# Designs tried in a protein design chat: miniprotein binders against q56419. Part 2

Target 1, 326 residues: q56419
Amino acid sequence: MEGRTLEEVQEEVFKRHGVLVPKKELEDLAKALEEAGLLLTEKVEARLKEEEEKLKRERPMRLAGLSYPEGEREARAFLEAFRASYPGEGEEARVLLMPHLEPSRVPEVYGAALAALEKTPPPERIYLVGVAHRPLKEKAAALPVPFQTPFGPALPDLPALQALDALLPFELFNTPLAFREEHSLELPLFFLKGRFPEARVLPLLVARRSPELGEALKVVLRDFPGLLVLAVDLSHVGPRFGDTPLTRTLAEEARRRDLGFLERLAEGEPEAALAFLGANPTRIDGVEVVASLLPLLRERKGKVLAHRLDLEAPTLSAVGAGTLVL

## First folded at step 5 (miniprotein)

Design Gf
Fold by OpenDDE base, second read of step 6:
Formats: C-alpha cells, sequence, structure tokens
Structure Gf (fold): chain B 326 residues (1-326), chain A 103 residues (1-103)
C-alpha cells in the first residue's frame, strides 16, 4: 500500500466491487500481504541472490528461443540450415570476421562463417572479440565464466585469460554486466560452440580502441594459440541510424564502404581499412575492434567470403554484414 | 510463468534496441527501448522481482542519459542503486555507481 490509507483502499474496493470491507479485515489482509510480501520478498531476495551467485558462475542464454533454438537437436538443425544457405566453400581461418546481427537477417553470411569453420582445424581455444554496446569501466573487458549454449557451456580458458590480464595496463575482468545482455558474443558463440564443442573460449568486449589489447593478445597467442574471431557488423544506414530512408545511392555507399573495408583487411592492410572509412559516415560497427587488433591483422592475407546489406523494410534502414577469413 | 516469459522477451528486445540506439545515437530507437523497459519494470514490480526491477531501472537511466535527460537518469540510477544495495545485487551496484559517476 505505497502511500494509500486504509480508507482509500476501502473506498477503492467499494467502488470496484460494491463491498465495504471492514477496516480490520483490510488491516489483516494488508498485514497478511505484508507478511506474504515480506515472505515473498525474502524468497525473492533468496532467489535473486541465488541467481546473482549463478550469474557469477555462468552467463545464461538470453536469446535462446528468440534468435536460435534452445534445444540441442533443433540447434543442430539450425546450424545445418544456415550452412546450407551459403552455396560456396570456405577457407581455413586463423582470423575470422563474422557478424553479430540477428541470424535470420543474414543467413548466408553466417553460412559462410560455418563454411570457413569446416576448413579450420579444431582450435584449442577461441578468442571471441565482440563490440561493447554498453559502457565498460575499461577500454576492454573479459568475462571468465562459462557461457551457456544449446550445445552445453562454452568454458573459459582461464590460463590464457590470466596471461592476457597480466599483460594489460588495466584490469581485464571488469564490468561483468556488459556481458549479460551483449549479443555480439552470444550469437557468434552459438555457431562457434556448435562447430567446436571442445574449444575453450576467451569472451572479450571492446568499448573503445585499445592498442594495448592487440599487443597483449599477440604475445598471448604465442603461448596460447587459437582462433581469433571478430564479431562485428558493418554499415548502419537509414532512419534508424539518423539518415534518410534507404535509397540506391545510400545503399551503394554503404556497400562500397563495407566492401572497401573488408577488402583492405583481406589484403593485410588494417590501417588502410580504417583510413578508408575516415569519419565512418555509414557507421561501421567493427571499427574499434579492428583498431584494437591491428597487430594481429597486419600482413595477413585472406578472402571475403560473403557480404550482405540487409534491409529492414519497416524502418527503411539497412545493416551490413560480412564474413572474412585471414 | 507467462509473466516471467514476457519480461525476458521484453528485456531481450529492449537490449537489442539499446544496442542499436547506443551505436547509432538515434533517439527514436532509445525511446522504443524505454517503452519496452517501462513495460518490463511494471511486470518486475508485479512479480516482486527486485533484481529485474533494479536492472530495468538502470537500463532506463542509461537510455535517458543518452537522450540527454540527466536529471531523470540520475533519479532512476539512484533508485536502482538503492534497491540493489538493499538486496545485495552487486552487479547493479557497480553499474549504477558507474553511471552516476558520469552524470
Amino acid sequence: as target 1 above (326 residues)
Amino acid sequence: TEEERRIEELLARAAKLLEEGLESGNPEILKEAIRLLEEALKIARELGDHEREAWVLFELAYALERLGDKEKAKELAEKALEIAKEKGIEYVIEWAELLLEEL
């Protein structure tokens, strides 16, 4: 009864139900509701504490049943369908750039990532670098806990994470909340875990360019070899992103920027890729991740496997997605 | 329960909109995220779920900060922090404190 008097509650019940409940009965009900509310509050507090302790131990799925199937059998069928959507063959990846966009929007781009993973020997560990769409306490962060997937938990590589932390000038294990709702890790991880069930994972987020992260990872990768995955989207254009409705000219510019970015990365020229974007007028998502990982991208030649600019018709907006192997 | 399913759906959708809104800076996306979070907040309160209440209050505060409503953002962040401290929700404490340092 936040701020209402017993008389006001009595009057409301009378107005709604035509019954005058005696004040004593309302007091007993309020007390029972307070006692039940206190008991519910204690139970809720205990459940919340248990959920918080659980969250300290694992990151649950947030998009299961929404973006991908929750059940393992259905999830395997989902992977197969996405792989089938890409008619090409993949190449072995040492570095994989793939999207984190809603999978149903760009199935062939995820299919291209799966095709690359088919040609990639099972890594011992995956360095999964996503985009922090929420603020971090530091430029980058890691979450050293299991990530739930339909294929079982993706387990962290604690030794490699500790080695990385030791080389950074800031605490790597910061801002655990940023990982809870971050889709840039969850969606790629579904595909990665489905393909490499035994691989350990280093879930990393970048909020702002961290040259220190790239240099540290370059050292860590010598002692702890693995697959590097950049989970990034490309251009964001149209009214949802502050532009006019998508036109042929705007779409051509978005595609030009996306492909020009990816092609320069495929040539082993990540600095040229960043320079090509300039002020990034089409809002390529992965810029801060690429800027952080320059030492790992330099001189690596590769191939663009897929690209799509996907139209969201209700908003006349579009998002670019691509798959690149290095 | 249906209410628990509904709140998780709302939070997942709001998270996507916040992500897109924060990346793009588009106020209309952030306003739609706020609408979903307000509905989630109502359900959290109806369920007596103080964790989700505190979390949603933080998310609302963060979205409002990005929209430039610093006064209301501060009010909601302080409320999120209050609930989180009372209930021992450590992650919301850290997050709300971080936001309040920026306000």
Scores: ipSAE 0.018, ipTM 0.419, lowest interface PAE 6.0, mean pLDDT 87

Design W8b
Fold by OpenDDE base, look of step 7:
Structure W8b (fold): chain B 326 residues (1-326), chain A 120 residues (1-120)
Amino acid sequence: as target 1 above (326 residues)
Amino acid sequence: SAEELAKKLEELLKKIEELLRKIIELAEKGKFDEAIKEVDEFIKKLEELIEELKELVKNPETKELADMIEYLAWAILELVFEVKDLLKQGRTEDAIELIEEILYAIKLILEEVKKIAELA
């Protein structure tokens, strides 16, 4: 909207719809919209700038009291209940694939992740790679600030983040506003921080496949060893995602693709996993993350601990979630 | 009533939010043609809403709120056309950024509409 006058808007409305909006009403409304922050006005820019400045210090909880408890005591009880929802035993993880879906939808899948974490020695640092559900300026980004949790702040590993940035052909510390409401980091971080309170975190988002990220991380992991966590969901099918309502056939196809993807990852063949999906018709969320991390996933054998295709009944849509240990 | 109008506006804003999110998702997946189609559907729905609002503007009791909603609808329409143009140009990142700005604006408007409805 840089440069269009209210008069030009008035003229365009008149040309298209034959309605002359009075200039005063447009001015009053523009003012109301300005006051409401609707116009990319100096006020919206100022507010975005203020939010960006806040994100230079810390990332506050956004889902506390909604997706998980805000209080530490209640949060610990929450973790215990989720762990109890998975009846199996975990395995030691060097790489953990876990969901970022609303925890209440797939409790046993998160429970499986907790079971794996119980068998995992406490890492010095956690590379937490989520999915960007908002645009990034670059293919990937990081936010080098403390992330608030009910268990205290998850502190960034600044040396490892700096080492990663130095190896990337783009600025890693981009698009801080993309982290403000990103649940793909916040939800898994709750479980990770609850289990490993002393671990530092590298919060990473992937918007588009970045082979450079995987190669850079492979180098960084040599000097800065830690647990790699892929916080990704699997298939997204049904009306919310552009399909017909969930049918048995569609659900079977989603499960087939989810399990086929996870099984090939468990065999240490991430390229085969990607090839198996082809055009990804069931919209597996984690494809760009896996494609970015190929060098770290190759030749690692592991086990699928849990999988669920969860129905969202109001929309007759479903989302796949899984837990994989490598 | 102002309350009914506020409820209708809230429903509309929620639908707009859903559509805009869908456009983002499609754009992020590189499904530009589908994204543009959704934008076109959105434009059509918004135009229909504006036409409905023309009737409400005729009522002096709802005129001020209807005028405000109409302006908002036009502002959103303009921004959505810009989104469409950006998508056509292959400027996906810019388009998504603009959609996010629209979503934020809608959220703020929704909050203000709720306040107005509570005061009415």
Scores: ipSAE 0.013, ipTM 0.247, lowest interface PAE 8.6, mean pLDDT 83

## First folded at step 7 (miniprotein)

Design p19
Fold by ESMFold2, look of step 11:
Structure p19 (fold): chain B 326 residues (1-326), chain A 104 residues (1-104)
Amino acid sequence: as target 1 above (326 residues)
Amino acid sequence: SMEEKIRELAEKLAKLAQELLELVAQGADPEEIEKKLEEFIRVVLELYELTKEMNNPEAEYWLEMTIELVWEFLDAFIEGNVDDAVELLRWIAEAAAFLAEALS
C-alpha cells in the first residue's frame, strides 16, 4: 500500500464494486501481513532459507518405497514389469507426453512411454516439463541440481538451463521449495532415468501458462537438442474434484475429451486441442503446459500410444492418463 | 486439536477462495460478494493468528505465500482488474491447500 491509507482502500473497493469491507477487517489484515513478514525475516526465513539451501545442492527421492522401489535392482525389475504391461510397440519420440499419476494406477500408460523410449535414440538431455502443485514466484521455474533416483543422480544440464534462464524475462531459478515434493517431476524421472541413465535433465515446472517459456525453449532446443517430455495428467472427474458421482456418461465424456485433446495434439494442432476443451469441464491437467509450449508442438504430428481413465472406486472419481509421441 | 482447527481453517480458506472466485468472475450481487469477502478475510486473520506460534517451516512458507497473494488480490480487485483478481484467487486457494497439507 504505497501511500494509500486503509480507509482509502476500503472506500475505493466500495465505489468500484459496491462491496463494503469493514475498516476493522482491513486493519487486521494489514497487521497480519506485517507480522507475517516479520516472522519470515526474524525466524521463519532463516528456517526456510536453510531448506532452500539444501535444495540448492540436491533434490532427494521422496517417493522411494512408496511409488517405486528404493533399491536399484528392484527398480530395474519394476521398470521391466511396467514395460511388460504394454504389449504394443512404441515409436520414436521427439516429444513425449506421459503422465505423472501414481504409476500403479496406470501401468500400461507408463509402459507405453517405455516402449516409445525403446525406439528413441538416447538423448544427451531431457527437457522434463511438469505441473507445479505448489505456487511458484513466477509462471515457471527450474531447479538446477541433481535429482536422486534409484538409478543414480539425474544430473542437471547446467549450460542449457543457463541459456534458458538468460532468454526469459524472469529468473528461472525462483522457487526451490516448490520442487521438494513435486511428484510431476519425480515419477516420470524414475522411468526416464531408468531408460536413459546418461542423459542430463532440465527439470522444469509450469504454474501458469508462459508463452515466453515456449519461445525460449524453442531457441534453446536448437542449440541443445534433446527429448522434450510433457509430464501431465488428463481429465479429473467425480466428487473428489467437485462433480456429481462418476457415472457411465461422465466417464465417457471424460474419455472423449482426453482422446480428442490428445488426437488434436497428435495432428500438430495444439491451439485446436486447447480450443476443443473450451472451459475445460473435465479439468484436464496438461492445459497450462501445452499452452506454454505451443511453438514446440505446432505442426508436429505423431500418435497416441495409450490412454486410461483410472477409476477411484472409493471416491466415485477418475483421473485420465495418456501417452503421446510426436 | 489445535492442529486440527488450523487445518480446518486452511481448508475453509481454500474453499472460500474458490467460492469468491466464482462470485467475482460472474459479477454476482454486491451484497453477496461483500459477505463472502468479509468471511474470507476473517478466516485469513484467524488462521494467521493461530499459526504464528507454529514451528513448521513449510507451513510458515505457505502462509507467507498466501498472505502475499491476498495483498495482490486486494490491489487487483480495487483497480477493477477482474481477470487478475480471479487468477489470484485461484493461487490463494492452492497456497491455502498446501498450508493445510503442511499442517497434517
Scores: ipSAE 0.000, ipTM 0.266, lowest interface PAE 11.2, mean pLDDT 83
Fold by OpenDDE base, look of step 11:
Structure p19 (fold): chain B 326 residues (1-326), chain A 104 residues (1-104)
Amino acid sequence: as target 1 above (326 residues)
Amino acid sequence: SMEEKIRELAEKLAKLAQELLELVAQGADPEEIEKKLEEFIRVVLELYELTKEMNNPEAEYWLEMTIELVWEFLDAFIEGNVDDAVELLRWIAEAAAFLAEALS
C-alpha cells in the first residue's frame, strides 16, 4: 500500500477538518530538522535546562506584546478598554471563574471579570488555579516564584504555598517547565495583577481532578484567606478538537452545556454541575479544576456575568468562555 | 473496544513522537523524517475520529491535551519554529503515554 504522501494527508486533513496544513511548510520543516540535526536537539535540551533553572527564580512573560501590551501605560489602557467592553456592573467575588482564552477573542468576558474585581475588596492573596496544557508529574502543581507582568512581578505567597504542600499527599512543587508557557495562568494574572497590585499569588495548575487539593485548600484558606480564581475555559468544539466543522446544532449544544454548567455552579451545586456534563462531550476545560475544588464551591451562590462561544474561523472550531462570581 | 483502539493509537503516537525526536537527533535523511511524520499525522487523524466515542473522563483529558499539543506542534511546524516543534514532540510523547496509561 503506497504510503500516502504529505499531500494526501494534507488533503485528508482539509476534507475532514477544514484545516489546510501547508505542504511546503512540512517540507521546509523536515529540511530544517535535518539541518539542525544533533545541534538542534542539543540546543533544545540546553535551552530547556536553562529555562528550568530560570524558573527557579522567576516566570518571565511569554505573551507580552502578543496577547497584551508589555508597557505599563499601554497595559493600563488595555485593562480600561476591556472593562469598557462589558456594559454591566460586577458583584463582589469570593470565588471568581474567568477565562484564559486569548483576550481579544472574548473581551466582554474579561470585562465582566474586571467588573467583578471592581466590587471586590483587595485580597491579601489570590489563589489562581489554572488548567495544565502540559503534562504534570502530579495531579496538580505550583510554581513558587515571581510571575512577571507589565505591572511588576506577582510575588508568591510562600507561607501559604508551603502550608498547602504540607497537606498534600504529593509534591506540589513539580514540573516547573509546564508553567513556562502556560497561558491559563499568565493571561488571567495580567488582569488580576493590574487590579490588585499588592496581592500575593499562589499560581496553581490542575491536570487531573484532585479531591485532596480542594480539601487542603479549604484548610489553608482558614489561616491564609484570599480570593479564589478559577481560570478555565468552557466547551471546545469543532475540528481542532475532533468534531466536524461547527454547525448551529453543535454551537447550541456547546452553549447549553456551558450555561448549564455555570448556572449550577452559581446555585452552589458543583456536583450537579459536573453530573450535568456527564461524559463532557463538548470538552469543557474547567471540569478537572471544579472537580478538585468541590469543598470550596459547595453552597456558594453567585451569578453568571458573561458567556461567549467564540468561533475560530480558520479551523471552524469554537471555544466557550464565561465569567462567574460566587 | 474503542478504548483499546485509542490506547493502541496513543501508544503508537508516543512511540512515533519519540522516533521523530531520535531521527532528528541522529541527523537522519529528510525522506525518513518525512515518512515518519506522515505516519505520525495519520495516527493523529485516527485519534481525532475516535474522540467522539470516549467515555472515560481521565482518558478524555489526556486525549484533549494530546490533540491540543499536536495542533501547537503543527502551528510551530508551519511557522518554521523548529525549536518549539521539537519541544512539543516531547510533550506529545508524554501526553500520549499518559493517555495510554489511563486506558490500561
Scores: ipSAE 0.471, ipTM 0.784, lowest interface PAE 1.1, mean pLDDT 87

Design p6
Fold by ESMFold2, look of step 7:
Structure p6 (fold): chain B 326 residues (1-326), chain A 104 residues (1-104)
Amino acid sequence: as target 1 above (326 residues)
Amino acid sequence: SMEEKIRELAEKLAKLAQELLELVAQGADPEEIEKKMEEFIRVVLELYELTKEMNNPEAEYWLEMTIELVWEFLDAFIEGNVEDAVELLLYIAEAAAFLAEALS
């Protein structure tokens, strides 16, 4: 006899990570998968193909009514409430680093971003760089379509996107389906569109570090100036992310890593910020984006406006979020 | 080596995800599906033990994505959302295959 029973696996998961995956739910899933058979798999694949075709025309809101209000009036009140969560004043941003974590979990961090936008002249366009949470076919991607928001559609800057595509060694418009549920663009965009309703957007995702992307963006920004936004989270620690349950020591390390990373970026030293993290033991989310965008971050000094390491109580895990102005 | 173990586990995870999809497509017995789920969860647990030892940025990216997708799959499973669970298995298989390639 070898291997472990389902119950032994469940208990091991609970003991090691503080999260129990009940045997009954596993059995119910197995039954549902069996009953669904080939028809459900074909149905899901067909639905994904249909979604992909729709995404070639527009990107609809996925989080309205969940993470932010759907109606414009309520959305504006929501925006102002978040600004009020940060009592400080911002500074003008040429580059803004802001989170994409659920806004209600880190309201003052988003409030700090809004404070920075108050001091920032309205840009003609926003280079919004998020993190792909679904596989991309290349190291980076864009989706050159309107992104819907409660404040109206965020229109793509097609000339800038075409210029960027022309400079890359791969097709930039390569994985529309990866944008379908991508909250790292949708959540920051809500705040950006609310403050800059006339700005066009370059909605970009980074999967893996791409020095080519940073060099190309340096050229494109020269001809198409705008606001660069790094929409990234920081440390990811605890069982949800492959660690032991969150302890005071792990939380202290994560906070130290987050702040050390942000402070080195604020000094215009992005290579030093990456070197400080080494193997990235607390899984700072922004590493691949920063590593891609080095030419745009070097020698650009600024300030850390806010930081929080936020507990995900049900999973005994935590996620760091910060606001940095360069 | 650690990278070798993680590569082996990532290949196994991709294989298990594909086998789960095939078992569903074939209408396999519930006991067979449960056994495959047990193997699947064990691979997830082993990957968690090894995640802090990565020194390959591309592999680290795919490992983080694979782990996150697995927990999204488990969330869908707890909620009884079978269409989301199937969709997530497709993404898990793709991400795990990229992880294995990054370690090649």
Scores: ipSAE 0.492, ipTM 0.767, lowest interface PAE 2.3, mean pLDDT 84
Fold by OpenDDE base, look of step 8:
Structure p6 (fold): chain B 326 residues (1-326), chain A 104 residues (1-104)
Amino acid sequence: as target 1 above (326 residues)
Amino acid sequence: SMEEKIRELAEKLAKLAQELLELVAQGADPEEIEKKMEEFIRVVLELYELTKEMNNPEAEYWLEMTIELVWEFLDAFIEGNVEDAVELLLYIAEAAAFLAEALS
């Protein structure tokens, strides 16, 4: 690519990856950056510091009005519509695997999660384990503050969080900024809070596999029983993720990997599920979470309620989503 | 080796991300920013082509994160969200640095 014009690069990228990098947008950004006159980096850094301080008190909604309604009435209607999108019945969940993908992309998968929640007695607390899409200082982290939702704040279970922290070889309460925009917690929490308004929450993020987390949680769950929720997506394939544009073959492989993973989890064989993926060529999002929670997933049998591989047409890419009850 | 190439690219990407941040901070000429963005994109594309050829789980994790952050950056960029774009560049620089470290 050395010596090529931007146009030539764009053409090559499009040709190879089916993605068009828009030149105009680059020009517009460059212009916007100029016009902003901003010690923008310093401003952004200052903003991040301020946001970090705020996160000591609460985690505000970031996706309200975008991914879900901000108003409670509208939010309730949203929940009902998503539940209606899944024609089946749920099962009682002790462990729920559900997506964190944009809800509008996979409504029936979220609907399946809601169906499962309908059959689940209200838990005292929800262990919500998401995927870190930002760097963490440790393999896992928690944010022990209220998370805002349209249904009111999801309050942290501080005693349970403290118990968990005490059992981990690292500081659990690390990298608060990683939680600020983390949709893997915010999106599932919307549904969970809407269904279980009185449940306390343990917002957890996993970056890399932490067997210690699973072992610690196993102990904590004995004294602090609750619903375990794995908020994970499945395969990520196509140009957005380093592949060629989605083909029938690639989609079939993604589905095979997704379903094979979920089915083995449903059989209570999480190690087999991980082994089945091998090098994870379709980039199943939930691998590190599952790998961290093996002690909690072993020998638990359940059912796959829903699965979808959703096409992102602008990038010719696709993301898998599923709902599993254990 | 492929790993060495990825490491070099990751280091370069981290550097380019920082340089972009510096240019923005300095209120640099749009043409200069654009030029640096072009270099940034080229490195991203090279990394992108190498994403499936790693046998280092830690490096693979950071590579995937880096690529995802780049896409988010591009999205923010396309949307004209300059503040988010800058924030994402910070994360790209960090993730790319971790990637390089994982391969060292």
Scores: ipSAE 0.385, ipTM 0.757, lowest interface PAE 1.5, mean pLDDT 87

## First folded at step 8 (miniprotein)

Design q2
Fold by ESMFold2, look of step 9:
Structure q2 (fold): chain B 326 residues (1-326), chain A 104 residues (1-104)
Amino acid sequence: as target 1 above (326 residues)
Amino acid sequence: SEEEKIRELAERLARLARELAELVAEGADPEEIEKKMEEFIEVVLELYELTKEMDNPEAEYWLEMTIELVWEFLDAFMEGNVEDAVELLMYIAEAAAFLAEEKS
């Protein structure tokens, strides 16, 4: 609302539609909302700035000792145990779709990702594209700093990140605080860094679909080739996500949506994969990332290596995860 | 607990945002849309009142950014930009769902 007020917006709607002028109580609520946004104190703003300045130097581990072991020796054993949970063989990947769900919930799905990495020549860099679980100032963001792991820091590919930033219609380095707690990068990175310790990383988040991001990445990948990783989860169903309790019917629908989405991606048909989901009734997490990256996914054929819909009995809910190589 | 209340409000906010997105996308009755919008904004304000009592940078950040997104939605909606309005509501729904997960 920089430079604009509710009255200015209402005037434009009235000129165009007349019937879209908000009710009086909506106007009162909008004024209360504006005032609420102004109530943050100088102490809160200073605290947020302190955290932001820390993130401009490095991104520390937040999930060590919680989702994966803190010690390097134990972390290597953990990684190998996950590989063992998937007895199959991988395929070489130029694009890898893998989850960011808690690893212990879907061990064979992460194991399948490791199997794919075994078949993949070590890349110079990894384009790691996760899902922003906290709001971003723009449709997408990056954080050009080392991300700490039990295997050492994952160093940013600064030239590739700068090239990407130069091609976008918005500042790419826009929301450091969104990365502070972002597990969709940290959890996949553990596995990627453990397997490719020399690769640099482009840590990217998508909040809302950005066709501009996909077009820019297509250009950057020509000069800075590497592995593209979509770190996304699939269906989210049940009361935690606004549904009725999980039933066999809802679980079957979630699996059908997950697999249909993955299968269409595996055929090199990302637009068909998105169309198959319609309004995304099972809330597949990967939609905004796929929609952003269409130019990189078209006509790339591959294989679905694993899928699991993980059930949460206490909440009567479920989350899907999959592994796809292209 | 206050955390349980925040989780419940965040779940309700996510549901209301999705429902409002459906109404806006289909071009529903203006009165129906405005009623749902009132419910939606009221939950945002309730969530603000609860989260401002927490000494937590993540909650404060979440609140600040979500209120900004609600303003972007209102702007898009008032301009008649249905596609952007629906996209913003779905993003707000996802953000609220993530907040609810953190409090579970």
Scores: ipSAE 0.260, ipTM 0.666, lowest interface PAE 4.1, mean pLDDT 85
Fold by OpenDDE base, look of step 9:
Structure q2 (fold): chain B 326 residues (1-326), chain A 104 residues (1-104)
Amino acid sequence: as target 1 above (326 residues)
Amino acid sequence: SEEEKIRELAERLARLARELAELVAEGADPEEIEKKMEEFIEVVLELYELTKEMDNPEAEYWLEMTIELVWEFLDAFMEGNVEDAVELLMYIAEAAAFLAEEKS
């Protein structure tokens, strides 16, 4: 789209698909993009460059005061409350699957993650793998800068990140702007940093399945041992996601798919977990992450600690969340 | 309230994104795709207008995420990359869902 006129865009869409996008809507969209700093005008380029330069230094909090408290004291009380919401005990984790959904929706699932972390010796580093809700230039990316949290900055493990980059067939340090607003890293990082303040972090995003990432990480983990965290959600069903309103049948299907996925992972059969989902009609979020990390998940047995299908009553929609330890 | 309106629009956007994704994936009639695309863009623009004037970090977060995805979707669609176009629409649906959750 860069350098093309709106007329050229309209003509190309029409030529390719026979679809005529109204010029007015395109103009309004272009204006919105420009105002949002996303159109590659000189002004936008300057803004993007400035934001990229900022991200070379640190990634600031975006959800502080919204999803979690900004102040450290309040943040610690928040952690304790979430831990208290899960009545069970955790298990030691070498791999932790946890949600990135808004914490207030599934407190006991995050509580289960905290319970697992209580039984986990403090790692030197945490490999935090989130879902890219924005396009990446490559299948996966990393941001090698401190991530701000109420507990202080989560510092990157630069040696481990460099080792990973060296083993990948693409540049790992791509698309820094994709990290700026990515909640799939920020939300789980709050809990992880709160529990392990001294751990370094490798913040990773997966847009599309990258088998190379899993193979590379398997090698890196030998020299740079640490906790692997998959920050993923499960099923997304209901009107918000193109389905009919939640029914017992739809909820049962979502739960069946969520639990079937998690249970197969818990048995050390990640390929079977993926195969079980098929076309993924309930839209499990973490599929591309799991598909990327197969070498690290194979033959690892563990336990499902928590699962919830959380109803959003106003939309009659629901999102699945789970906590799995391996 | 403005927050309630944003939630409602976000829910609608999520639905439209998925519906459009299905039409694109199936190679539906161009007229149907056109109509759905128009509705989709209109909701995006309406959300933009409501959020841009709000001093709300969450709204800003959503705006930057979603508008970029819409532009990339259009690019993928123009290039005839159906797979990428569908994937991007699904990402937009997730972004919209997130906004709806924060405002509910």
Scores: ipSAE 0.028, ipTM 0.457, lowest interface PAE 3.5, mean pLDDT 86

